Miniprotein binders against q9h3h3. Designs and how they scored, part 10

Target 1, 235 residues: q9h3h3
Amino acid sequence: EDGFTAEHLAAEAMAADMDPWLVFDARTTPATELDAWLAKYPPSQVTRYGDPGSPNSEPVGWIAVYGQGYSPNSGDVQGLQAAWEALQTSGRPITPGTLRQLAITHHVLSGKWLMHLAPGFKLDHAWAGIARAVVEGQLQVAKVSPRAKEGGRQVICVYTDDFTDRLGVLEADSAIRAAGIKCLLTYKPDVYTYLGIYRANRWHLCPTLYESRFQLGGSARGSRVLDRANNVELT

## First folded at step 13 (miniprotein)

Design GG1
Fold by OpenDDE base, look of step 14:
Formats: structure tokens, C-alpha cells, sequence
Structure GG1 (fold): chain B 235 residues (1-235), chain A 103 residues (1-103)
């Protein structure tokens, strides 16, 4: 990723967060309607700004699926930000451990597996698989970015409740792989997002905690998960 | 690329304005929770912006905007929506000035 790509993507994500979402909520909508919804709003065809001929006439920030067990709880993000600013002012060293502790203290524990895919059948198929996994209860919540005008890669985000729960993170990876996704996955805690920490930061913090690579004939999970902080394989 | 950076900075500033304006609308519509989230998003954008700024004066002004956004959150929590609106308007004005300076 050259230059300011990460920050640009962050800006786009923030912009998208402010626009309306297309949501399938399994808590209120029968699972039997999922296929029709997926057919109506394939992410490769849904456009960010509601281009003529697209399924959406208005801007769409994200396409999302909420599972039956989904409970939106971001924790005390405001308190987290306040503590972060105080920490910066204190001049104390900032480490990945520091951020982990801040996240725990303020209950900001969510994280997400990220995958980037080009628009097209593979993306739509991947999204359909993830959406089914969410509705079936194997995953809690996921979202995908709509198609941009430039035809750039779209991102699927699959959330977990606790980035400190390695088992939960690995289970989500397994569910993603079971859905037939074979691309590279990266795992990023939301705490890094809420603090504006991306690849290029003055603290040299890496916001990606885990990487998952698909492996044929490997473990039952079909992936190799690397702990980037410790450079240790977890699977 | 300096031009790429300038474009990114402008985009970030515009997003802060957009978030603040939407937060202002949310307050007026009686949705303080939405307003809070929008302000939090604006703060995140400000964090990113501050990390990219080399000009100390512009950086100080961005930090001021960040602080004002914090005050807006406090005002909402205190049940003073009018004060929050006033602060958000100030943020919008300050950030718009920055946008004009970066053109």
C-alpha cells in the first residue's frame, strides 16, 4: 500500500459510516428472505452514490447483515478517546499493550476480519456466503462496502465481539473459510480505528493483529493464522 | 505527492464539517445518541488529520477543533443541546476556514 492509501481508505470508510446503510436484520426479518435480499442488493452492483441503473437510487455507505445474536455495543468510545488524549499528553510510552489495556478498561473490544476483493462474482459470492453464515449464527455481524465509481476493491468486514479472545477470533476465521473464502484476511481491533491509528502512525503501532492465509490440506480450519505482534502461528 | 496529501487533508476537513453538520441536525431532531456518534466520528477524522499535518499553525487549529468537538459531547451529556449546537457551529466555521486556506 503506497503513500496515503490507508488514510484515504479510512476517510472513505468514515464517509460511508455517515450515509444510509442497507441492512438485513435477522432479528426482525425471516431468514427465508435473505436470498431475495442478496439478489436485490449484490454488493458489486450497489453503488456508493446511487448511480443511474444501480439497485440503489440514493447513497449507500454500507451493506450489512445482523445476526440473531447481534447486540450493538461499542463500549465507552468517548472515555477511550479521552484516556488516549490524556495518555498522549502524559508522555508515557505507548505500546500495543497500552492500547489493549485501554480497550479492556473502556470495554471497546470489538474487532474485525477484513478482506479486499475486486467487484464481481467472487465478491458477491463471498458476501452471500458470509451473509448466510451470519444469519445461521456462525457469525454475528458483517458489512461490505458498495461499489465505488473507480471500480476499486471492495471490503468485507466480519466482526467479533472481543479481539482479546483468540478462540473467538479463530472461530470467526474458520467460519469465513467455511463460507468458501480463500483470500488473505487481516484482523483489526476497532480500538485502533476509534483512535485514528493506521499503518503510518508516530507510535509505530501495527493495527493488524492477525493475518489469515488459506492453506490447502492444512488444519481443519483451512487457514494459517499468524499473530503479527509476536510473529507466531496460532494454528 | 504533496498534491495527494493536500487533497486528502481537504477531504478529511470536509468530512469533519459534514459530521458536525449532521450532528447539529441530529440534535435538532432530538436524537442526541446519533449526534454523539457523529461527533466521535469527527474526532477520529481529526486524529487522522493531525497525524498528517506538518504545519504547526494548522495543527493547532485542528487540535482546537478536536477540543471543541469534545466540549460538544460534554454539552450533550449535560443535557444542554443549545450549547452543543453553538459549539458545533463554531467547529464548522473554523474547519471551513481551514478548507479555504488549503485551496
Amino acid sequence: as target 1 above (235 residues)
Amino acid sequence: DPEELKDLLRKLLELIVRAAERALRAIKEGNPDEAKWLIIKARIIAYILIELLDDEEIKRRAERALELLKEALRAIEAGDPKKAEEILREVIEEVRRLIEELK
Scores: ipSAE 0.873, ipTM 0.941, lowest interface PAE 0.5, mean pLDDT 93
Fold by OpenDDE base, look of step 18:
Structure GG1 (fold): chain B 235 residues (1-235), chain A 103 residues (1-103)
Amino acid sequence: as target 1 above (235 residues)
Amino acid sequence: DPEELKDLLRKLLELIVRAAERALRAIKEGNPDEAKWLIIKARIIAYILIELLDDEEIKRRAERALELLKEALRAIEAGDPKKAEEILREVIEEVRRLIEELK
């Protein structure tokens, strides 16, 4: 990625967050309707700005699926940001441990597995698998970016409640792999997003905590998960 | 590439304006929670922007916008939507001036 690619992607993600979402909510919609919904709104065909001929006539920021146990709780993001600004002013050293502690203190603990896929059958198939896993209760919530005009890669985000719970993070990886997804996965805590910390930052913080690589014939999990901070394999 | 950076900076500033405008609408529509969320998003964008700025004067102005957005959140929490609207208008005006200066 070139020097500003991460920031561009961040900007696009923030823009997308502000536009309407297409949501399947398993809490209010019968699971039997999922297949029809997936057929109606395949992510490779849903366009970011509602292009002519697309399933959507209006802009769509994200396509999302909420599981039965999903409860939106972002924690005290405002308090987190205040503490972050105070920390910067203090001149105290800022480390990944510092951010972890801030996240815990302010209960901003959500994180997500990320996968990037080209538009097409593979993306739609991957999304269908993830959506089904969410509705079946193996995952809590996921979203996918709509197709951009330029035809670039789309991102699927699969969320976990607590990035400090290694078992929970690994379980989500297993569920993603069980859905048939074989591409590279990276895990990023939302605390980095809420503080505007991306690849290029003055503190040299890496927002990616985990990396999952598919493994043929290996573990029952079907992947190798690397702790990037400690450079240790967790599986 | 300086031009690429300039384009990114402009994009970020435009997003702050968009978020603030939508927050303003949310307040008027009686949806303070949506407004807060949009303001938080604007602050995130401001963090990214500030990290990319080398010009100290522009950086100070961006930091001011960030502070104003925080004040808007406080106003909403205090149950003063009119004050929040006033602050958001100020943010929009300030950031629009920055956009014009970067053209």
Scores: ipSAE 0.873, ipTM 0.940, lowest interface PAE 0.5, mean pLDDT 94
Fold by ESMFold2, fold request of step 19:
Structure GG1 (fold): chain B 235 residues (1-235), chain A 103 residues (1-103)
Amino acid sequence: as target 1 above (235 residues)
Amino acid sequence: DPEELKDLLRKLLELIVRAAERALRAIKEGNPDEAKWLIIKARIIAYILIELLDDEEIKRRAERALELLKEALRAIEAGDPKKAEEILREVIEEVRRLIEELK
């Protein structure tokens, strides 16, 4: 853990949320147009603020692909935030179980697998594979950050509907791996994002619920998924 | 790094203002759902900000902004956009004062 890295990343993500997004929406756009769109807007070339020579002339916060089955439902985030504030003044313990219960009570159930890649071909290739998996229906929705001015690592987020549905989360991990992605994946429920909770928080909560590592040797091809809350391997 | 912290605090405060200003515009344009999401985002940013502050007076003022943002959400839900606009202007003014005081 170092400095203010998590807080800076959170601030950048909040700023990006408020800028325009580049979206391929399979609900309204034929799948046959996806490859041209991917070639036009590779995430390593789409710049955060519209730099000269980039495919975009205006700021881009996120590049996203919505699958045909994508039906956004963030849940009762307003009520979640209010209950969180009340919990902090109540004197009751703040634990991972408490956060899980708040998320369930307010139906803030979405979460995401995260991967961080340097700009370049590997990032663009990974994003293209994820985008195809979304349009083909193996995944529902994903986004990727554009290239920052300094050219630091970019993030791909692959969303799932319900972090309490362990099977669904593991199926999304499998779909990501089937797209040829071999890097480390971490899974963060959106409840932590909406409450501004990162790994260096005063409650010592761990916002990463699962960790997935790709394995080739001695066992079935696929990911090794660790449940961080219970410290048990699921695969 | 004290300079990195100061820069981060200033960035977070500016993001709250940006979200609140955009929420104010969304209300005036008749887009209450967009305004609600912008206010929710401002509140997330305020949560991050408050955890970084150790000056109790500044923290108290940030917490007041957080409460005002909650009341703006309630005003939108109650169908009272004029009240929500008043509250958002207060948030913007207070946060801009904080930005200037932290220079």
Scores: ipSAE 0.842, ipTM 0.927, lowest interface PAE 0.6, mean pLDDT 90
Fold by ESMFold2, look of step 13:
Structure GG1 (fold): chain B 235 residues (1-235), chain A 103 residues (1-103)
Amino acid sequence: as target 1 above (235 residues)
Amino acid sequence: DPEELKDLLRKLLELIVRAAERALRAIKEGNPDEAKWLIIKARIIAYILIELLDDEEIKRRAERALELLKEALRAIEAGDPKKAEEILREVIEEVRRLIEELK
């Protein structure tokens, strides 16, 4: 259903951001404790609101792992939002180039690879692989949604620090594939999230900058990565 | 579906109130960085809301709330938490009126 699906998902993500998170922070916790933590909090069993029988008694918005070298830097989001509002009243055209320039000007450069998986063993296995890659230093930070009451797919988000650094984004894709992930990945720069721009927006902007498809025997990294903005293959 | 849109609008308005109330608490507890991020989230939600609105009067009121949230951020940056609290209370009151009118 494509009516208001993106807006509902955005609202649910905003609500989740405001609830408690379950965090493994490698900056303060030995890597040897990761496997026990993963076993305690599999994303297919951690519930959004603390349902009976789940490992959590309180609501959980996100399950996250912070890497040893993770250094949070969202950039000038406040200034970004102000400039966005000014742009809309200026009469200037709103284009993918305009959004890219706003993000660069305000240093809001982070973005994320996204994957959607049904609850169960495959999700838990994928998350465990990603979490290990973060703790081992191949990735910076990742999060996964808990299980919702109505069921449905869950999302793993793997962050990178600069969407304009294509090598860095491709290196993150490679690290995800090395963890055994074979599903479709889509990449969204955080600038779109901070401006509330989703797939069905009035400017017809495409918030998905890259797509990654796993292919045996294909590209050098086992991925075929497409730049959605320019319709060119990067790998 | 008109009922689906109305439910979504109500949900978004309630999330703005929740974020603003949390920001108020963060200011009172001496956590201005947390308050700033909560106000930024409220503004993101308002962006989404405004794009869904057709009624010109309701849209104008939502845009006023968005401007007030910007003023609250400025007050926090200026080191004036009392002004930020006052502004946030006004946002909460206005958004609650909008919620009641959409029932």
Scores: ipSAE 0.845, ipTM 0.929, lowest interface PAE 0.6, mean pLDDT 90
Fold by ESMFold2, fold request of step 19:
Structure GG1 (fold): chain B 235 residues (1-235), chain A 103 residues (1-103)
Amino acid sequence: as target 1 above (235 residues)
Amino acid sequence: DPEELKDLLRKLLELIVRAAERALRAIKEGNPDEAKWLIIKARIIAYILIELLDDEEIKRRAERALELLKEALRAIEAGDPKKAEEILREVIEEVRRLIEELK
């Protein structure tokens, strides 16, 4: 984050979106096959570009699991983008409230909890727990980045279908914590991603809506979730 | 760092070309939904690029590419894939010129 770190990561994510994905799709694959698939493709061993000795010979952008009930719902992203461009020429102030309303109007409501982990047992164990939660129906869809050539931190994304549904976002946080994950989680609504809004934006908008910190002796869910815009605890 | 920024700008421009080329292929193969998603992706990348640009002439050219991508989407929705292909080829040519100018 000492320059254009967010924008470099965004470019890598955009590239990854366009490369092939390794997908376990519970809608078409029996749940009994999940453990073998996880053992074959641990995210700490699947390489971004198919390095020698890795389980993949081709580039992999993302490793993903789709739950039985997963139904893609991006909303009206085309209309969102058009309205965003019109808004910028209107002279109307651009604020977090403006972005929220734009997302609601165009039904671009999805978002994701993010966590960053170093490659190794901790990452692979966390991913396996998330993947099982997806196949068991506690979560709907998740993805994890493969190992970069230099072996830096990797990201797990756990999606929710409506960032305005605070209970649903908190339920996803609880399911993540039930998988034994104790690291910091941050939540980003997809509207910011579809409009290309990252740290270096002229409006100084912050794409992180919620932050979750693990706390023993806190809420019943074992985490403390803060609304970053209002500095208000949700748990 | 100016050199890091220049490398990032080149990468973003190359990703726009990649998305547009894949959209063109998707249209030719009769997959308009895939093409629309790839054009939307190209527009996201262009938004990121435009926020990083300081040169007003290069910024205007990137904004024109963004408008052409919107017109390609309209052509696909109007059931005119031939027009969308024509527009995408123009976007690819224009963005490649920008990449050469950053060499």
Scores: ipSAE 0.841, ipTM 0.926, lowest interface PAE 0.6, mean pLDDT 90

Design GG4
Fold by OpenDDE base, look of step 14:
Structure GG4 (fold): chain B 235 residues (1-235), chain A 103 residues (1-103)
Amino acid sequence: as target 1 above (235 residues)
Amino acid sequence: DPEELKDLLRKLLELIVRLAERALRAIKEGNTDEAKWLIIKARIIAYILIELLDDEEIKRRAERAKELLKEALRAIEAGDPKKAEEILREVIEEVRRLIEELK
């Protein structure tokens, strides 16, 4: 990622959150309608600003699928930010462990696997696999960015409820791999996002906690997951 | 690239303005939960902005905007939406001045 790409993507993501979402909610919509919905709104064709000829005439921030067990809970983000500012003022050392404790204290525990894919059939196929896994209950919630620029990568986000639950994080990786995804995955806790911590931060914190690489014939999970903080393989 | 950074800074500032303006509308509409979330998001953008700024004066002004946004949240929680609106208007004005200075 070149220069300020992470910060640009963050700004775009925040802007996208303000626009309407295209949502398939498995709690209220029959699973049998998923295929038709996917065909209607392929992420490679849905445009960020509702370009002429796109499936959407109005701006779309995200395309999302909610599973049966999905319950939105962001925790106490306001309290988290207050505690973060107080910590900075205190002059105490700030470590990944510090952020973990803040997250736990304020119940801001969500995180996500991220994958970046070029627009096209492979992206749409990947998204369809993820969406099916969500509707089938293997995953809880996922979203994909619409097409913003020609040739620009789109991001699929697959959420887990607790970034401190290694088993849950690994299970989501397994489900993603089972859906046929073979690209590199990175895992980022939301706490880093809510505190504005990206690659170029003064505390030298790495917001990516895990990396998953697809492995042929290797682990039962079909991937090797690396704990980046400890440089240890978890699988 | 200094120009690339400048463009990013402007983008972030413009996003703060948009978030604050939408929060202001949400307050007027009685949707305080939406307003709070928008302000929280504006604070996130302010955090990113502060990390990118080398100019101490501009950085102080960004920090002030961040603090004002926090005060707006407090005003909402205190049941004083008019105070929150006043603070948000101040944030918008201050950030717009920064945008003009960075052109």
Scores: ipSAE 0.855, ipTM 0.935, lowest interface PAE 0.5, mean pLDDT 93
Fold by ESMFold2, look of step 14:
Structure GG4 (fold): chain B 235 residues (1-235), chain A 103 residues (1-103)
Amino acid sequence: as target 1 above (235 residues)
Amino acid sequence: DPEELKDLLRKLLELIVRLAERALRAIKEGNTDEAKWLIIKARIIAYILIELLDDEEIKRRAERAKELLKEALRAIEAGDPKKAEEILREVIEEVRRLIEELK
């Protein structure tokens, strides 16, 4: 096996969750202010720990946009963790189906489309398109990581509220593509994150549920989406 | 890469301490929901940490810290924030000892 990349990213994301976020909240801020906010805080220039030469003087964990319809609901994560531990001692097999059922039972249904981009104009442009889609109501909520000290790729997360609602997940993919995004997208249900399950897990679970690839002249939505669990194309 | 693993283990342990310390402050400020979330997050990090540990004594101590975090959640649910604070202080002390031993 090669490295601990997923575990390092998980630790960095959890640390970022604890630092201040830069938020454009469409529920309280007029949409006409979005472009100025985007110009002030491009994700390629906002630094993780706050440099005097950057737009932020203090640490920033995430840059986020909340849509007018954003209603946060993580579900019963405490109960999910307890049931997960009980499942492991029960003798029942741990499979994608049992994870899905735990998520449903505890209402931990959120998930996210992920994209990774190098810092620079392409990242800032992609983020601006996503942010506009959120404010315009085509997406509910998104966040992007700030620039790391060493540089490296940054991540945009676009959330959906129910990974079992395949149509809703596909609608979010379509809205992302309509914003001009052409890179690979991967979809991860939050249940895997809350249980600390990453790619090299002992149960052989695949935390990536869907992959989306942009296709020139393809489906009406402009992407091909593969269901990783069933190895079937959804589009 | 043993140096990468050691660095990762330290980061995970330090993160558990930060989350537990933040949960203590949240309890004292009356922010019970925030405290529960911070403890839940600490347990996520513990799940990751325990899968990476190979020293059985250190693994047993990490498992104990994870169980203490569960007990802290139960204390908050039972309306006993003082017990939750006591438990979180115990977690912080034990995890700090683990950090020193992994140097």
Scores: ipSAE 0.788, ipTM 0.903, lowest interface PAE 0.8, mean pLDDT 90

Design GH1
Fold by OpenDDE base, look of step 13:
Structure GH1 (fold): chain B 235 residues (1-235), chain A 102 residues (1-102)
Amino acid sequence: as target 1 above (235 residues)
Amino acid sequence: DPEEVEKLLEKLLKLIERMARRALEAIERGDKDEVKWLLIKARIILYILKELVTDPELRKKAEEVLEKLRKAIKALEEGNLEEVKKILEEILEEIKELIKEL
């Protein structure tokens, strides 16, 4: 990744958050309508700015699916940011443990599995599998980026409620693998996003806590999950 | 690449401008939750910007905008929407000036 690619992607993601979302909400929409919705809005064809001939005429920031048990709880993000700014001013050492404690203190515990896929059938198939897993209650919420004008990879984000719950993080990986996804997954806590911490930061913090690699004939989970902070395999 | 950094900085500043404008519109609609989230997101952009900026003067200006955002958040929590509006208008002016200096 070129030096500022992560910051560019962050800026694009934040810009996308301001545009309308295409949402399938399983709490209000029957599960039987999912297949028609997926066919209407395939992520490889939905364009970021509503290009001519796309399923969307208007800009779309994200395509998302909300499960039956989805409850948006971001915790005290404002308090987290205030504490972060105070910590920077204090000159105290900042470690991954510091960020974990800040996240716990302010109840900002959400995180996400990320996968990057080129536009096309593989992306749309992966998204359909994830969307079904969300509607079936194996996952709580997921979103996918629409197709950019320049092309490039699209990102699928699959959220978990607590990045400190190792079992919950691993269960989400298992559900993603059960949906037939074989690409590399990376897990990032949202606390790093809320604090503007990306790969190139002055504190040398790694925002990726876990990596999942697909494994043929391996454990019942079909993946090998690495704890990047400790360089330990969890599976 | 200095030119790439400058383009990213401009993009980030323009994003703050859009967020501040949208927050002003949200105030007029009485959508305090939207205002809150826009202020949170503007702070994130400023964190990113501060990590990218090497110029001390531009960094100082970014810190000043961040302080204004802190005041706006406090005013929002106090229910003082007029003060939030005032601060957002000040932020818009400062951001426009910063974009011109790039």
Scores: ipSAE 0.874, ipTM 0.944, lowest interface PAE 0.4, mean pLDDT 92
Fold by ESMFold2, look of step 14:
Structure GH1 (fold): chain B 235 residues (1-235), chain A 102 residues (1-102)
Amino acid sequence: as target 1 above (235 residues)
Amino acid sequence: DPEEVEKLLEKLLKLIERMARRALEAIERGDKDEVKWLLIKARIILYILKELVTDPELRKKAEEVLEKLRKAIKALEEGNLEEVKKILEEILEEIKELIKEL
């Protein structure tokens, strides 16, 4: 880690936001077309900049699937940012409770489970499972980064509507595990993203709210989810 | 590492420049929602940048750009797209100067 890895990745993600997205939108596209779309645009083969031999001829920032029940609700992000700036000039302490209250007050409640996978068939298989879960209604919206020229790990983001709704976040974790995902998952509320807060911040805030580790105990699939803010196991 | 910080600062400033240019294009298309989100994202980049800078002059300039972004967002809420365009053009010139000073 070079000390600013998260900031570099954040900048790359925001640049990607501005490039075209490849979207399967279940609200307007029949579910029967999903498998063909997945076969055409595997994330290990869709290139960030449209390399020769890739399925895309032009840059792609993200590959995304919107579920039938997906209703975008970012909340009052502008008001959140204004309140954040005012808070920093007020002299009041900035704590995890402060961030939670800002998010609640401004209704910026979304968050995401993150997983990082190397390019290859395991990534494509994981993405396909997530995409199917979204179209079938077990998850609401997900995206995956395309392949970079340097071939580093790619990220799948699986969104939830309300990071304060612990049950809903845990249900999303379960749906991800049911899709066969065994890797480490981390959960980051969007409030941290909109305020530019990463792990090495001067307030010692922890932007990773939950960690999920796959457990092979017993005969059933499951996960052990740790609440990082309160150091409490939720499962 | 001063060289690592300078490289990240340049990357962040160029991203703000791209966001401002894209927002000007969105104004020409009348896409107010895209303008709003580009301004919000530019504000995020400035939060990150402000935490990285140690040079008082650069920090002062970053604060000035952030203030202009606040005003641009307010002008957008009021429907004053000409004022948003004016502010974005000022931001672009200030960002270009900051990039050169690196």
Scores: ipSAE 0.841, ipTM 0.928, lowest interface PAE 0.6, mean pLDDT 90

Design GH3
Fold by ESMFold2, look of step 13:
Structure GH3 (fold): chain B 235 residues (1-235), chain A 102 residues (1-102)
Amino acid sequence: as target 1 above (235 residues)
Amino acid sequence: DPEEVEKLLEKLLKLIERAVRRALEAIERGDKDEVKWLLIKARIILYILKELVTDPELRKKAEEVLEKLRKAIKALEEGNLEEVKKILEEILEEIKELIKEL
């Protein structure tokens, strides 16, 4: 992938982060209210800027569900960023091991499974399944982008606490598949997001750590997970 | 396409401006956690911008803004909110000037 597409998408995501979010927080809201909330705010109908005929009159950056056990801990992101800046002036080489060690040292360990879906029933159904899995405790936290004016593909992000915990990442993949998701999933550690590193970067770093493909008859978990760093199939 | 790059640079600068304005508002409310989050965001956007900039003067000024963000974060950690506010106001004016120079 080449050109400025990744930078434009990153800029849009940064803008969305700073706009209001629609949040269902299971820590303070009873689980029995989830289905009504999902029906009121389907991601195919919630608009980025509050278009006429949408359920929202104000801008929405993200639609999110926080699980009962969600305990936010981004780690030492400011220390991570400072170390990154110093490293680049040092002349030392930047390798995948460098990024992994920075993330570990500063406890910036979160990451996310990503899926991209066209607007419509398939997106709304997938989101509803993910949101239920979060409230039921199989997943920790997820978000989905609202509908943009031009109706491009939307993204669901399902977060995990520790990208170095392979079992935890695979358990999240399994929970996503159990919710009926059959599309391609890619896993990206948050360290790349915090350092503004996208595909086609000058260091040739690979921000995608895992790739999950649904395979009905070939896997004990219903998916095949590829470790992109080592080119090894895990399942 | 140089016009495509210029539009993207302007968009990134406006996002930094927005983050800094929001951080100044958060200082008025005493919300140190929101200030920290917004400064993290501003640094990410600057990292993206620096990889796109080819003009050495713009790149130098972007690096100066990053240095001021480091100082603002240091002041925030020390609890010196008045210094944080002063630095962020300086950054805001520099970002506005950078947008005009496009």
Scores: ipSAE 0.835, ipTM 0.924, lowest interface PAE 0.6, mean pLDDT 89
Fold by OpenDDE base, look of step 14:
Structure GH3 (fold): chain B 235 residues (1-235), chain A 102 residues (1-102)
Amino acid sequence: as target 1 above (235 residues)
Amino acid sequence: DPEEVEKLLEKLLKLIERAVRRALEAIERGDKDEVKWLLIKARIILYILKELVTDPELRKKAEEVLEKLRKAIKALEEGNLEEVKKILEEILEEIKELIKEL
């Protein structure tokens, strides 16, 4: 993966975060409407900039589903960023443990499982499975990127409330696998995103804490989850 | 590729410009939460930009913009929306100049 691919994807994600979202909110919308909404806005057909013939005429940043238990709490992101800048100025060593401690101190604990899929039926089917799992309360919140003009891979993000809660991270992996998703999953804490830490950063920090690989005939979870920081299998 | 880096830098600067413009619009609407999130995003983009920039002068300018963002965040926390607006207008001008220098 070319060194700047992560930064390009970050820039696109930041741009998308500023455009309108298509949201299904299970707190306000009956679950019975989900299938009609999924049919109206299949991620493979929703275009980033509202191309002619797409379901959307206006730019769409993300397609998202909010579960009934979803509460938007990102913690003290501004305090986190201030502490990060102060830490850089101090010249103190920066480690994965340092970032974990910053995240805990500022209550910025959210993280996400990421999957990259080509546009098409497999993506739309994966998204439908995730959206159902969110509405059914097995997952709290998820989003998917719309189709780009270049036809590149789309990303599904499935969030968890606490990247330090290994059980919660593993439960989300299990729910994703139960939805029929068999691709590679990577788990990234949001703290790395909020601090602009991507691949090839000067601190050599790996923003991916976990990797999940689907396994046929394996444990009840149907996946092997690797802790990348410790190089230990958790499942 | 230096050309690829330059294109990415331009994209990042234009995203900061967009975030700052939207923050100014959010101030006029009285949407303090939107302002807060846009400033957070602008800060993230500047972190990414700083890791990509090899030119010391451009890096210094990025640090100056970060310092202004810190002041804007403080003013926002204090409820001084006029000061936030003023600082964001200054940032917007600086970003426009940086885009022209690329």
Scores: ipSAE 0.862, ipTM 0.940, lowest interface PAE 0.5, mean pLDDT 92

